# VHH binders against Protein SAR DEFICIENT 4 (SARD4), part 3

Target 1, 283 residues: Protein SAR DEFICIENT 4 (SARD4), of Arabidopsis thaliana (Mouse-ear cress) (q9fly0)
Amino acid sequence: QNYTVSSPSSLLLMPSWSSSSSLPYMGVKLVTYFPHNSSQNLPGIHGSYTLFSSTTGQTLATMDGTVLTLYRTSSVSGLGSKILARDDSQVLIMVGSGALAPHLIKSHLAAKPSLRRVIIWNRTPQRAQELAETLSKDPQHKEISFDSHDSLDQIIPLGDIISCATNSTVPLVKGEFLKPGTHLDLVGSFSHEMKECDDNAIQRGSVFVDNDTAMIEAGELAGAFERGVIKREDICGNLVELIKGDKEGRKSSTDITVFKSVGSGTVDLLTAQLVHETYLSRC
Short names: E, the ipSAE of ESMFold2; O, the ipSAE of OpenDDE; V2, 0.75 times the mean of E and O plus 0.25 times the DockQ between their complexes.

## First folded at step 1 (VHH)

Design b2 (framework vhh_7yz9_2; at its last look DockQ between E and O 0.06; V2 from the best seeds 0.00; counts 0 for: pae E 17.2 > 2, unsure alone 63.8 < 65, placed apart)
Fold by OpenDDE, look of step 27:
Structure b2 (fold): chain B 283 residues (1-283), chain A 124 residues (1-124)
Amino acid sequence: as target 1 above (283 residues)
Amino acid sequence: QWQLVESGGGLVQAGGSLRLSCTASGRTFSSYAMGWYRQTAGNEREWVAFISSGGSTTYADSVKGRFTISRDNAKNTVYLQMNSLKPEDTAVYYCAATKVFIDSSGYTYEYDYWGQGTPVTVSS
């Protein structure tokens, strides 16, 4: 739920809960958006997450919701790539250089140890370059080559994994440039008008989702259904099904796989659980 | 992808009025929030007024009660009606389009487009 506090400032509330003994928690993500903070050189977005016990109702923990979101989102993408991308993947293309991009890059590098090169693209080339330079100085990534490029179309064929974190309404990744065996990770779109890849990419790929909400919210899928590009039944599976082995992932080294994620309150809750219980184990 | 073109600037006497216009070339104007900013030489760009995609407005304290921002989605245009102008309102006025999204995960994206500006001079 989104509430206008003082136009154009808003408060977003995202509750989730579980009564399962394996996840005995409730959580609420609170996001404040104050766009005019920029005039004061302050961040305009603030996230907070509060974790509660679903058995007692007690407040258990308060966490940075923004940081939590960045980690859980990138981890989900990384997990998708771990499952669906080829094990011999060497090149990661990062489409977008926003706050999520460095986390996605790190997540993928952890998920796919075979990666050796990261090429970053952004609508503003300077931002891509800055991110590449920043990451190249990280001692944890000594064996990784970081670069940026001003033409996305030229680097798409180089990508073994392509991760997109934009809210573009114009398709950025064109299916015609995808090489066989590519894994396409789509993270940015969350509305019908947003579309990070074209219909050709969707048609060529085996499409998977983090959860079924993606089929409703993501423009690449919802729009594709409306346009008759693919059917809902053509979706190959969700992340849980992949993890359980209920659905088959990549079938061959030449398959193109597409993973669309939109996130969920459940994942936030699971992440919060992990953080909380990890903390307790150290006390 | 978007081009914003401002118009309506000029010379006006203190106490006078001007109406600025900004026209966007994009197809999805209605989904963008629009704003007016102003800048004087050697100073940082200052926020003046904002109108959401839904039509909600907000103003800087310095212009509140004097300026009115409005939009016409059919014309892809945002307006700034400036009344009771003061010499301190003298600046280059810029139109901006921003598409800010807060997704279901609480993560936001923002894209900004800027016009080239239109000069406003208020003489004493």
Scores: ipSAE 0.009, ipTM 0.276, lowest interface PAE 9.5, mean pLDDT 90
Fold by ESMFold2, look of step 27:
Structure b2 (fold): chain B 283 residues (1-283), chain A 124 residues (1-124)
Amino acid sequence: as target 1 above (283 residues)
Amino acid sequence: QWQLVESGGGLVQAGGSLRLSCTASGRTFSSYAMGWYRQTAGNEREWVAFISSGGSTTYADSVKGRFTISRDNAKNTVYLQMNSLKPEDTAVYYCAATKVFIDSSGYTYEYDYWGQGTPVTVSS
């Protein structure tokens, strides 16, 4: 639910709960939107998540919504790669070097242990270089090569998995450079003006979404439907359908798979539950 | 760019009813929360009613029980049914579209669109 505080500022309440007795939790994500903050170089969005017992109503945990978003989004992308990317994937291209990038890289590396090389691109090349250097020093990744590169078009053909987490309104990943068998992970686009790939990538790919809202809100998909590049019925499935086996994922080693995520309140609840249960298990 | 066009305003006697409509020209109407605001001369705009993208409604205390907000996503239209009108409801009524979302990088692209307003006069 979205409530205006003082126009244009608002408060968003995103409640969620599980109907499963094995997940006896409910919660609410609280988001404030203060767009005038940009004039003071402050974040316009702030968030918090509160987890409750669905059997007693007790408050179990509170956590920062930004942290939850980082873990939630990267976990969803990692699961997408686990299901959809080729098991023999070797090269990960990370497009973007913002706060989500190290989390996405770690999630994809965990999802596909065959990965050995990560190449990072960012509009500000120094940020990509700094991230690559930082990750190279992590003992958990000592067998992984981390590099940065100034030309996105030159590295796209090298990628087995390509993950995009940018705020771009201009297509960055061009479908003509995707090699057969690539998995494209689109994280950053969640509004009609945002897009991280062109129509060719969408047309060539078997397109999956985290939830059906992506077909409405993601600029790459909504725009592609309007231009007739792809029909809504051509979307191959959502994440729940893939997990349940109701929809088939990758069908051949030469398919290009595209996974577009925009997020959901249900994923927030599951992530908060994992954090809570991990914390309690350390007693 | 979105355009919002209000209609249905006018003059009405106290105790009467009016129905305002607001039609959006942009795509993705169903993903936006919609609201009605009102403004009297020399004062700040006042929130009246809000409807989420999922259809949940909320109202200002001053109109609760008298006004009803609804939406028709197939027509890209939000409505405000105003019953039991009072002279203090006299104002220019604006519709607005609001979208709030969480960016995985910590940055967001958000917009707040406004119509040009439709005058409502409630005579005593």
Scores: ipSAE 0.000, ipTM 0.104, lowest interface PAE 17.2, mean pLDDT 79
Fold by ESMFold2-Fast, scan of step 1:
Structure b2 (fold): chain B 283 residues (1-283), chain A 124 residues (1-124)
Amino acid sequence: as target 1 above (283 residues)
Amino acid sequence: QWQLVESGGGLVQAGGSLRLSCTASGRTFSSYAMGWYRQTAGNEREWVAFISSGGSTTYADSVKGRFTISRDNAKNTVYLQMNSLKPEDTAVYYCAATKVFIDSSGYTYEYDYWGQGTPVTVSS
């Protein structure tokens, strides 16, 4: 539901719930839209998420919608790596050094404990260097080496897992440079214009999605279908099918796997539940 | 890319009705929120009505109770039924397709596609 506060400013409500006893929660994401905030050098959109008991209707938690989305998105990518990446993966390439990047790195490291090296690339090289240095100082990462590199094409062949979280409208990851066995995680595209990898990567890969809307929204897939690069029937499965075992993930050690995610309201609810329960366990 | 084509505008007497249509060519129509805006000479475009991908509707106070927005996803079309028209409703009406999404930095923002507009004149 979208409500006008004062034209053109609005308040959006995005509710989610489940009747499952294993998910005794419901939630609502509240988003404010103030398009003229850019004149004040402020983000035009702000978000909050409220979690309720589905049994009593009591308010259980309120959390920042942006922080929730960062946790939700990175957790989905980590789950993708857990299912699709090789268990002997050692090198993670992080393409992008924005707010999502530290969360993605943490999730991939948790998903594949064999990882020992993280190489960060960003179009502005100093941002990648700063992130690598910051992560290197974290005591939790003493067993992990962090580096940055200016040339993406030179480091792509090193990657066992390559995670992309950029706003790119031009392909960054070139399929010809992917080594056999690599897992490619594509997070940053949410529209037809956005594309983090080229058609060659999609053709070489066994492609999986977090949900079927990725086939409609993501430029890497929607465009590839239109150009006949791959067909919709070539998509190997979605996250629910992988978790249920209805579709097989990686079939060999040499397969290149591709995971494209765009998010969902159900995952927002699951993430809010996890944040709430983690807080309760800490007291 | 997306093309939005508006139709149904024209001249109508005060108290009359018009139905505007906006047909989208391209893909992802069902995943976009659809809206109507209007603009009078010398003024900024003002929002009139929105319909979410799920069918939830919202209206500007100036048109609430008189205008109804609806969509037909099978036809990739959004409609604006305008009843009890007033001379102050005279404007060029624009169709917009809007998607709210979150970028890799965690910021949320809107992406808009616009039609070319259809004029509506309400005579007293």
Scores: ipSAE 0.000, ipTM 0.105, lowest interface PAE 13.8, mean pLDDT 80
ESMFold2 (binder alone), look of step 27: mean pLDDT 78; pTM 0.774

Design b3 (framework vhh_surovatamig_d1; at its last look DockQ between E and O 0.10; V2 from the best seeds 0.00; counts 0 for: pae E 15.2 > 2, grease 24.8 > 24.2, SAP .728 > .668, placed apart)
Fold by ESMFold2-Fast, scan of step 1:
Formats: structure tokens, C-alpha cells, sequence
Structure b3 (fold): chain B 283 residues (1-283), chain A 125 residues (1-125)
């Protein structure tokens, strides 16, 4: 559920629960979105996650929802790359340099050990430069080069994996510039107005989603369906289908793959359960 | 309606012993780590001892190690603190406490969401 508090600001609620006795929890993620906060050097997104007993309804834990979301989201993107990106991928393009960007970069690097170069773009170039500098100092990244670039269109053709985490309402990644074999990871859009790539990228790509609600919520897909760019039946599969082997991922080395994620209350709940169970065990 | 009711406090001479009890109700007692915390006159709350859900793990503040023993009976929904070799500095109100946490991404901050009314332990001649 998404409630407008004062346009363009909103409050989002993401409840999740299970009837399974192996998952005796339910939870709710509460997120505020204040896009104008960036002008005041304040985070635009704040979140809280509350875990409850599904047996008694008692409150069991409170967690920082932003941290939980960063970990969960980046892990899903990394899994998408592991399944869909080429094993010989060398160049990662990171579109956006917000809080999620360093987590996404680390997840993609872990998913594809062949990666050797990361190029970061951000609408505010200074932020991309600062992130590249920070990551280059990490001893874990000794074999990885980090650069920033001011022109997105110039670096898109270099990307074997392109990961987008922006709040853009206008297409940033142009399908015309995607090279054969590229994996495009779309993380930032979660409403109809948001889109990180154009219709050409969707049309050229084999499109996969983290869950089927992405087809309703994400502007890249909802808008493409409305304009007849692709049909809902053209969606190649979701993450669960890919993991189970019910749907085939990449079919050739030249295929462009597109992975659109909007998040899942179920994955948030599983992550919160893991955090809670780890606390209870002190392990 | 979470309730924790302590008993067993009193006046005791240095070197003496007391056994504190806590009766829990209104929640699944066997699912929680439980603690004893105390507050000496004019001081803040001090954690004393903690026990895992099944009693398999126990921990104590250094000043009471070897003197105090925490235990629980899940069937009776009761928590206990056996206090031996009591010292004047052990004088405090002792609270039975249900352990919880706040997760900030970098780790857990242990806290207590419920504690009882307390039982006073006075160690003096």
C-alpha cells in the first residue's frame, strides 16, 4: 500500500505473513519517501521493520528498514546477475551512487568474479567520483578498477552488466546503446512514474522479474504494456521460476537480459527471520 | 498482558544467601532469553545475568561470577537467581526482565521490553 502524505511525498506499507508452521512470523515494513529531502542533504527514504509472532501477535523485534532493504535488494540483484549475466562479464556500469549503490556493486562482483572494472554514473557527478574513490581503497577490490564518468550514453556500450538504482522518472539507459550479451539490472523504479530505461531496452531484452507485481508497479513494464511495446505473456519468467529451473534464463551469449525488481515482502520477512533467529541463538 | 512477578528478596547478612524467583505470564516464556537486572540506590540499571530459552547457555556480570546462578523452569514459567556469598554492594532492587533487541544493521543493541515490579535485596549487618 502507498499513501500520498503531501505530494510528492508518500508513506508505503509492505506487510507479509505465512500460513506455514516453519515460518511462525509476520512483519511489516514502513517506508517514507520524501524526494525533496535531497535538497536539504537529508535521506529521501526512511524505513522501519517490525517483526511479530504469527501465533500470538506480540511484537518480537524492531529493525532499521533501510538497512534490511539494502541487504535484501542487493542480494536479489546479485542472484539475478548470477543466473542471467554472462560468466565472462568484465565491465559493470553502476547507474546511481546512492545508499544502495555500494551494496549492489559488491553483490554483482560476488556473483560474477570475472568482473574487473566498475564505472559509476550519477546525475550529480561528484557523488559518483566520491563513491569510486571510496571503493577503490577497499583491499577486497585490489583487482578491480573504479572510475566515474559524466556521460551515461558513452559508457553504456561498454557494460556487460548495467545496474540501475535511481529515482528517475525519465529513461536513463537507452536500448540503442546496449551491446549484445549485456545484462540490464533495474532496481530503482517502484511506481508507474519511475523508469530507468527506455522502451527500446525492454523490446531488445529478454525480460525477467523478481516477482509478478513488478509487471504492475514498475513504470518500465507497465508503460511498455500500455504502449504495446511488449505483451505481459512476453515476460520470460520470475526469480522463483529461474531458481527452480521452471524457466530458462539466458539462451545465448548474444542475448540481452533484463531483470526488473520491485522488492518482495516475503524476502523481507525471510531476511528479518534470519536476523531474529541469529540474535536468539547468539550465533 | 505480559507480567513478570519477582519474589524472594529481603534482608541478609554479608556472606549469606537468597534465592529470587520470577513468575512469568502472558507470553510464551520458553521462546525468550531471560535476564536479571538490578538497580542499586542512586544508580542506574545494571545487567546481572542472562539465560538462553532452553537453559543451555548462561552469562553473568563479572562481579557475580561464581556467586550467582541463573536458572529457569519452562514448564512452571519461572526464572530463578540463586545468590550466594552476598556482599554489601549487591544491595539493589532486582528485576526479572524479558530480553529483546533493536537491530541497527551493524549489530544488535540488547534491551528489555518488560520487567517486573522488582524485589528488594538488602545486604547489611
Amino acid sequence: as target 1 above (283 residues)
Amino acid sequence: EVQLVESGGGLVQPGGSLRLSCAASGFTFSSYWMSWVRQAPGKGLEWVATIKQDGSEKDYVDSVKGRFTISRDNAKKSLYLQMNSLRAEDTAVYYCARETYVYFGSGYTITFDYRGQGTLVTVSS
Scores: ipSAE 0.011, ipTM 0.394, lowest interface PAE 9.2, mean pLDDT 86
Fold by ESMFold2, look of step 2:
Structure b3 (fold): chain B 283 residues (1-283), chain A 125 residues (1-125)
Amino acid sequence: as target 1 above (283 residues)
Amino acid sequence: EVQLVESGGGLVQPGGSLRLSCAASGFTFSSYWMSWVRQAPGKGLEWVATIKQDGSEKDYVDSVKGRFTISRDNAKKSLYLQMNSLRAEDTAVYYCARETYVYFGSGYTITFDYRGQGTLVTVSS
């Protein structure tokens, strides 16, 4: 059902529910469309979602763009590791314990079911400890060991997959500590000033991006281009090219792969479809 | 910056035809499902048609099936809507819209994160 607010602006009501009869949920998506927002550099479409019990009708949750962004962002990283990380990966290092961290951990665990150990680091060590404790209580991950560690440099050599979601402006992951065969997932850098790894990591790695905007917006890449560490032509591909098979991903078990995502407030269809299929096939 | 610019609207008699075009820029057009949506005078937005990134899958609202054909040219970054056998009820502003998907647990929903300013189609005698 769509309602005109003031032409051409509108409000759209979209009731929805899971396609699975085993899920006791229903909901409604509320969408506003304000086409004049483009003149203010704002998205023209905004959404929120209200989740209800299909058994009782009780409101269980309300979600806005922030919650949906956490899910979409982590799903992109999970797809990256699905395609690029070694299938025999055992150890996940999570750098950062902010809002994205639990979603990223779950996405990587789903993407690589061989993972058995997660080690969390954060600049405030207590937050890493708290996240590890919280995740340890999740019965869905009963066979996964969750720990924290105070020294990032000491745990980086242990990682098969390393995921970074920080707001750091200083390189945290040093390429010299990456072991052969590591997959490095860089999420937290989406502006020129942000950097989560050093130039050595970029130089040693086969670098992939979620979309070509990463080459402009990500501090690790834009800075590496400016310093002459790599050229734009050295970027091995984007996520769409990997999904379509137009670009080869990991070529050997000893390659270091680097996946840099910046997002843009958009989720492409192929990524969402593959994440949906991957997560459903694991469940 | 994402831009979608619709054209090809106009005044047409019932039973006539029009072809709408949408020029896309500022994004990798071939990576997105695209849709046409419309807004009749005094009414809300109605989804009309959708086309997959490679053009291999198309879907239409029941009221336009057999009369409208969605198509795309990825090399030209263009989306089209061929509208045949037009009726008075097809009178609306037609918008080209970029689809995106949001995953919710075991399912997902389609939303539109960008659309253009629209092109007016008027069907009257």
Scores: ipSAE 0.000, ipTM 0.157, lowest interface PAE 13.8, mean pLDDT 79
Fold by OpenDDE, look of step 2:
Structure b3 (fold): chain B 283 residues (1-283), chain A 125 residues (1-125)
Amino acid sequence: as target 1 above (283 residues)
Amino acid sequence: EVQLVESGGGLVQPGGSLRLSCAASGFTFSSYWMSWVRQAPGKGLEWVATIKQDGSEKDYVDSVKGRFTISRDNAKKSLYLQMNSLRAEDTAVYYCARETYVYFGSGYTITFDYRGQGTLVTVSS
């Protein structure tokens, strides 16, 4: 899946397939990660997605893998909020202001219509400010207040929903600042070294995952297990179980819920299906 | 207007030392990660070193680890690169660069939105 080309650069291959008549597709997401492209003022990540027929093997479509990932990732987070966050949530804290941030914000706003304020934090304060200003001008969000803040610790207690989209290896969200009833959405980490929140946040929360791979790949969880903060069996459920009603989500208005997402090839494939079939319906 | 002005480059013999400076203006210097990048003749830009806002975190390209030290003075809005044990392959134009980010899916990748005019470092016997 992950191939080191030249440290720290890598090639990622993420295939998925289905033989179901309702999902008769195969897909491969290809990602090149070249972090030092920054020296050349070039993007460090390039993604492509190819969709195939699982019936005939025919290539059906090629898509921008990066854009595809933005939509499917934010949609999953939004769904997490829809299920787990309080219906009276008013304040969204966005940790990170990159390409995924506007998608996450829009997804959460759609999932929780009670939201009225968005506060954005970023390692580079100017980026948070720029995003807040950009979104404040969006006619679709005229009733939403957008702000930025330079201190994450100061705004964490204000958040009803906190969404994190960073690759931080240092915990940014501290559990001690979480107020009761908060929903913590963790999206950025995808390795053992990455950790967007501390162990306190994990311990205080009811932890849910988009899929079980999160327990292996996400630094917040894998590390927590190793450190004896929580056990694997303490994970309250995955997204499918929540959707099906097999697992109970939020139990009380004072619960802290934690939703860790790492993504999956299946979600990529489902998203690609939606894109492809929508396109066909318009031709 | 954001400005980054490098200085301190010059000719040095292999094994020698040089200290580069960068004067920043037109923005809140202390709010940004800063980096040094370099471009050798006939080659593309190469990242060299980065430093956190408060200087508590630093990172280097492998080829300069143990030889180069990045530092900053936020009060003076200045970035520095101490280069020791210089080698011929270190010959390049060195640039001071302000870090920003490009996002992919769920994460960040580092990029630069401003860079100085550079200062030439030549390592030759």
Scores: ipSAE 0.014, ipTM 0.273, lowest interface PAE 7.1, mean pLDDT 91
ESMFold2 (binder alone), look of step 2: mean pLDDT 84; pTM 0.832
ESMFold2, look of step 27: ipSAE 0.000; ipTM 0.121
ESMFold2 (binder alone), look of step 27: mean pLDDT 84; pTM 0.830
OpenDDE, look of step 27: ipSAE 0.010; ipTM 0.281

Design b4 (framework vhh_7z1x_3; at its last look DockQ between E and O 0.01; V2 from the best seeds 0.00; counts 0 for: pae E 14.1 > 2, placed apart)
Fold by ESMFold2-Fast, scan of step 1:
Structure b4 (fold): chain B 283 residues (1-283), chain A 125 residues (1-125)
Amino acid sequence: as target 1 above (283 residues)
Amino acid sequence: QVQLVETGGGLVQPGGSLRLSCTASGFTFSNYAMNWVRQAPGKGLEWLSGISGSGGSTSYADSVKGRFTISRDNAKNTLYLQMNSLQPDDTAVYFCAKSVTIYWGSDYTEYFQHWGQGTQVTVSS
């Protein structure tokens, strides 16, 4: 639902729920769009998410939209790694050092406790070095080594998990450099012209998505389908299918797995559920 | 003001066909991915199919793959869903939905931003 509050300002309602007993939650995302807020030094977009019990209708949680976006995006990537990456993964390559990077790193580290080394690459090398130094000072990372490197192609073969969060329109991760067993996590592309890896990476990998709209919106997949690099039938499953066990994840220790995420109402619902249940488990 | 209006629903017998249309206004149609979503009586929303802004890429839910075809005419600002081999469990209200990426600082999220009012499809003898 979209409601015009006062042109051009609007309120967006994005409800999600499932009739399946496997997902006992429902939610609604509320987003306000006020494009002229910049005149008062205010953000143009504000959001919140409310999680309800689908059994009783009770309100379970309310979350800030910015916080939800950071948690949603990084938690989805972490869940992908938990399901698809090898349990003996030791090296995480972080491609990008923007706002999502520290959250993605923490999420992957939590998903795979076997991780011992994080190597960060960024187009501006100084930003990667600064992030590595900042994370290395955190006491909770005492068993993890952090460093940065200027050459992405040199570090890709070392990665057991490679996480990409860039706005690149030119492929950064080259499939020819991926070692057997690697999990490739693609976060940054959300439009047809954006792509963080080349066609070779898609062709070599077993490709999974967070939701089916990733096949339309993500340049790595949309473009590959158009060029005949991979068929839609070759997509191995989506996040919901993996969680329910309807689709098999990694089949062997040598398989390359690829997880492409773009976000959706269903993904927000799953993320809100995870945040709520994690909170309850820590009380 | 964004508007999406679905037409083409109705009563059809099992094995029959229907073509749904969605006319869009208030935005540059060719710049946005479009989707078809349905809601059966007493059930949640089910995503069926999506198409890129250019029309170059399409995708389908397993429940409709091979039976339904999504297409668009950007010159007419119209989205279509060709539905063949209709079954009683295809009975639902069908919505067209516009996808958008929302940016918050350096972060982003994608949602079905705008929905039409829906059109009823009933498959029954």
Scores: ipSAE 0.000, ipTM 0.133, lowest interface PAE 14.7, mean pLDDT 80
Fold by OpenDDE, look of step 27:
Structure b4 (fold): chain B 283 residues (1-283), chain A 125 residues (1-125)
Amino acid sequence: as target 1 above (283 residues)
Amino acid sequence: QVQLVETGGGLVQPGGSLRLSCTASGFTFSNYAMNWVRQAPGKGLEWLSGISGSGGSTSYADSVKGRFTISRDNAKNTLYLQMNSLQPDDTAVYFCAKSVTIYWGSDYTEYFQHWGQGTQVTVSS
């Protein structure tokens, strides 16, 4: 549920719950979205998460919802890439250098051991460069080459995996520059106005979603449906279907795959469960 | 809008020949070097051959040297690949691509833009 506080600022409430013995929890993620904070060098997104027992209703934990979201979002993207990207993928292009970018990079490096190069792009080139430099000094990634570039169009053709984490309302990734076999990971858009790739990218790719809500909320898809670029039935599957094997993922090494994720309360709840139970196990 | 359309693929027996064509539009064809690239099942992209904008210079990968011939007709905005002595391991989707180079300091990467749909070449008895 979205509540406009002062346009374009909003409050988002994302509740989820389960009565299953395997997931005996309730949770609520509270998110404030204040896009103009960037002008003041402040974070534009703030999250808080509260975990409850679905058995007793007791508050079990409160968590940093922002951090929780960074981990769960990047993990989902990594999983998508693990399934859909080629196993011989070597180059990751990171579109955006915000808070989610380092997490996405790490997630992908974990998910695809074949990766050897990361190229980062940001609207502000200096930010991309700084992130690349920071990651290049990380001992955990000593075998990975990190670069930045000021032209996204020039580096798109180099990408085996392209991960986007921006709130851009202007398409950044152009389908015409995608090489065969590319996996395009779209994470940033969560509204109809946001669009990280153009219609050509959507048309050329086999499109998958983390969940069906993406077809409604994501500008790349919702808009594409409206424009007649693709049909809803052209969506190849969701993440659960892919995991279960109900839907086929990549069919050929020449396929372009597109994975759009918007997140869900269920994934937040599962992540919160993991955090909570891990904490308890260490106490 | 830049468009590349590959044609000429098909099924051929070992030792046979095929001629691929790539029709280009949306850019000044003669100003760009063009390439043929293929991708076999389960394998990555493999550069095969390149030709300069004027057609005066050609290059080949060792894997196809002596068997494949690249050419172009700038008046027709068409790139060609004559493939002779085809073998089963030549089975792949074949693409034409426009050459582009990006520089990383003193290093550079040659890559390609505006991929077409490709054309399937299957060599089988």
Scores: ipSAE 0.140, ipTM 0.671, lowest interface PAE 2.6, mean pLDDT 93
Fold by ESMFold2, look of step 27:
Structure b4 (fold): chain B 283 residues (1-283), chain A 125 residues (1-125)
Amino acid sequence: as target 1 above (283 residues)
Amino acid sequence: QVQLVETGGGLVQPGGSLRLSCTASGFTFSNYAMNWVRQAPGKGLEWLSGISGSGGSTSYADSVKGRFTISRDNAKNTLYLQMNSLQPDDTAVYFCAKSVTIYWGSDYTEYFQHWGQGTQVTVSS
């Protein structure tokens, strides 16, 4: 269920359950969306999970859903870089400075220990500068240079790994500025209108996904298919196939690799049923 | 104002066919995935089929694969469901729904933001 608390702020209820005896759980993810929180130095999305026994109804756990999501999301991107980025990568470009950005940076640094320089860009440059200053003070990363820059187009050609976690509806990363051998990591998306790179980046790159729902949900990919820029058959593989060795990753040091992640979550008809029961049946 | 209007329901004999339509207004139709969902008398909602904004990707529930076909005409802002080989247990109110995906990092949920009023399909003896 989506409840508006004040436009554009909302509360989302996302229940889940299974009828399988091997998965005797049910739960609810509670999510608040307060996009204006950036003015208060707070995340725009907050979450909590409550798990119950589907057999007895007893409360089993309550956990912070936002923290779990941030770690899982950044780990998927880091694994993508570990498999697909060049082992001699030196420069990470972080596009976006929201809540996910520091976790993505740390995950990419762990995946490619050759990285020595991180350059952060954000639509609001002061937020990128603040993040760079914060990370520079972390003694865990003493050997890493953290900077910010206000011109994305000028820093893209420097990047060996470029990670994007924004809610942009216009392309930020232009494929014409990607150097050979770049790994492009695309994380952010809010709707089908969301895109972080242009069609040229998709066409030049060998495109991989975290799971096959990215081909439907990611605006960069769905739009590129619709415009004929790339065919669905041209998607080189998903993360499971790469880990198993069923699909080859990077084939040469000059290839551009693109990894689009959307996360793993099946569409729950339960969300549709909850919306119907609370809005349509009341009306 | 976002509006979704389903039409094309009615009474049909078992084995018959119907084509449902859903006319959309108040948003850029081609930018959004669309879905068909039904509710049989006294039962919960059942998702049937989904289609991408361009119409290039479709998906179906196992209960309707091979019998139902989803399509869209973006020039007419219209979503379709062609239903063949109808049986009495297909009797339901059929809704079209505009979906939206909320991302939480790599986690996401899809919920149906707007629904039509539904159209009744009755399959009798």
Scores: ipSAE 0.000, ipTM 0.141, lowest interface PAE 14.1, mean pLDDT 77
ESMFold2 (binder alone), look of step 27: mean pLDDT 81; pTM 0.805

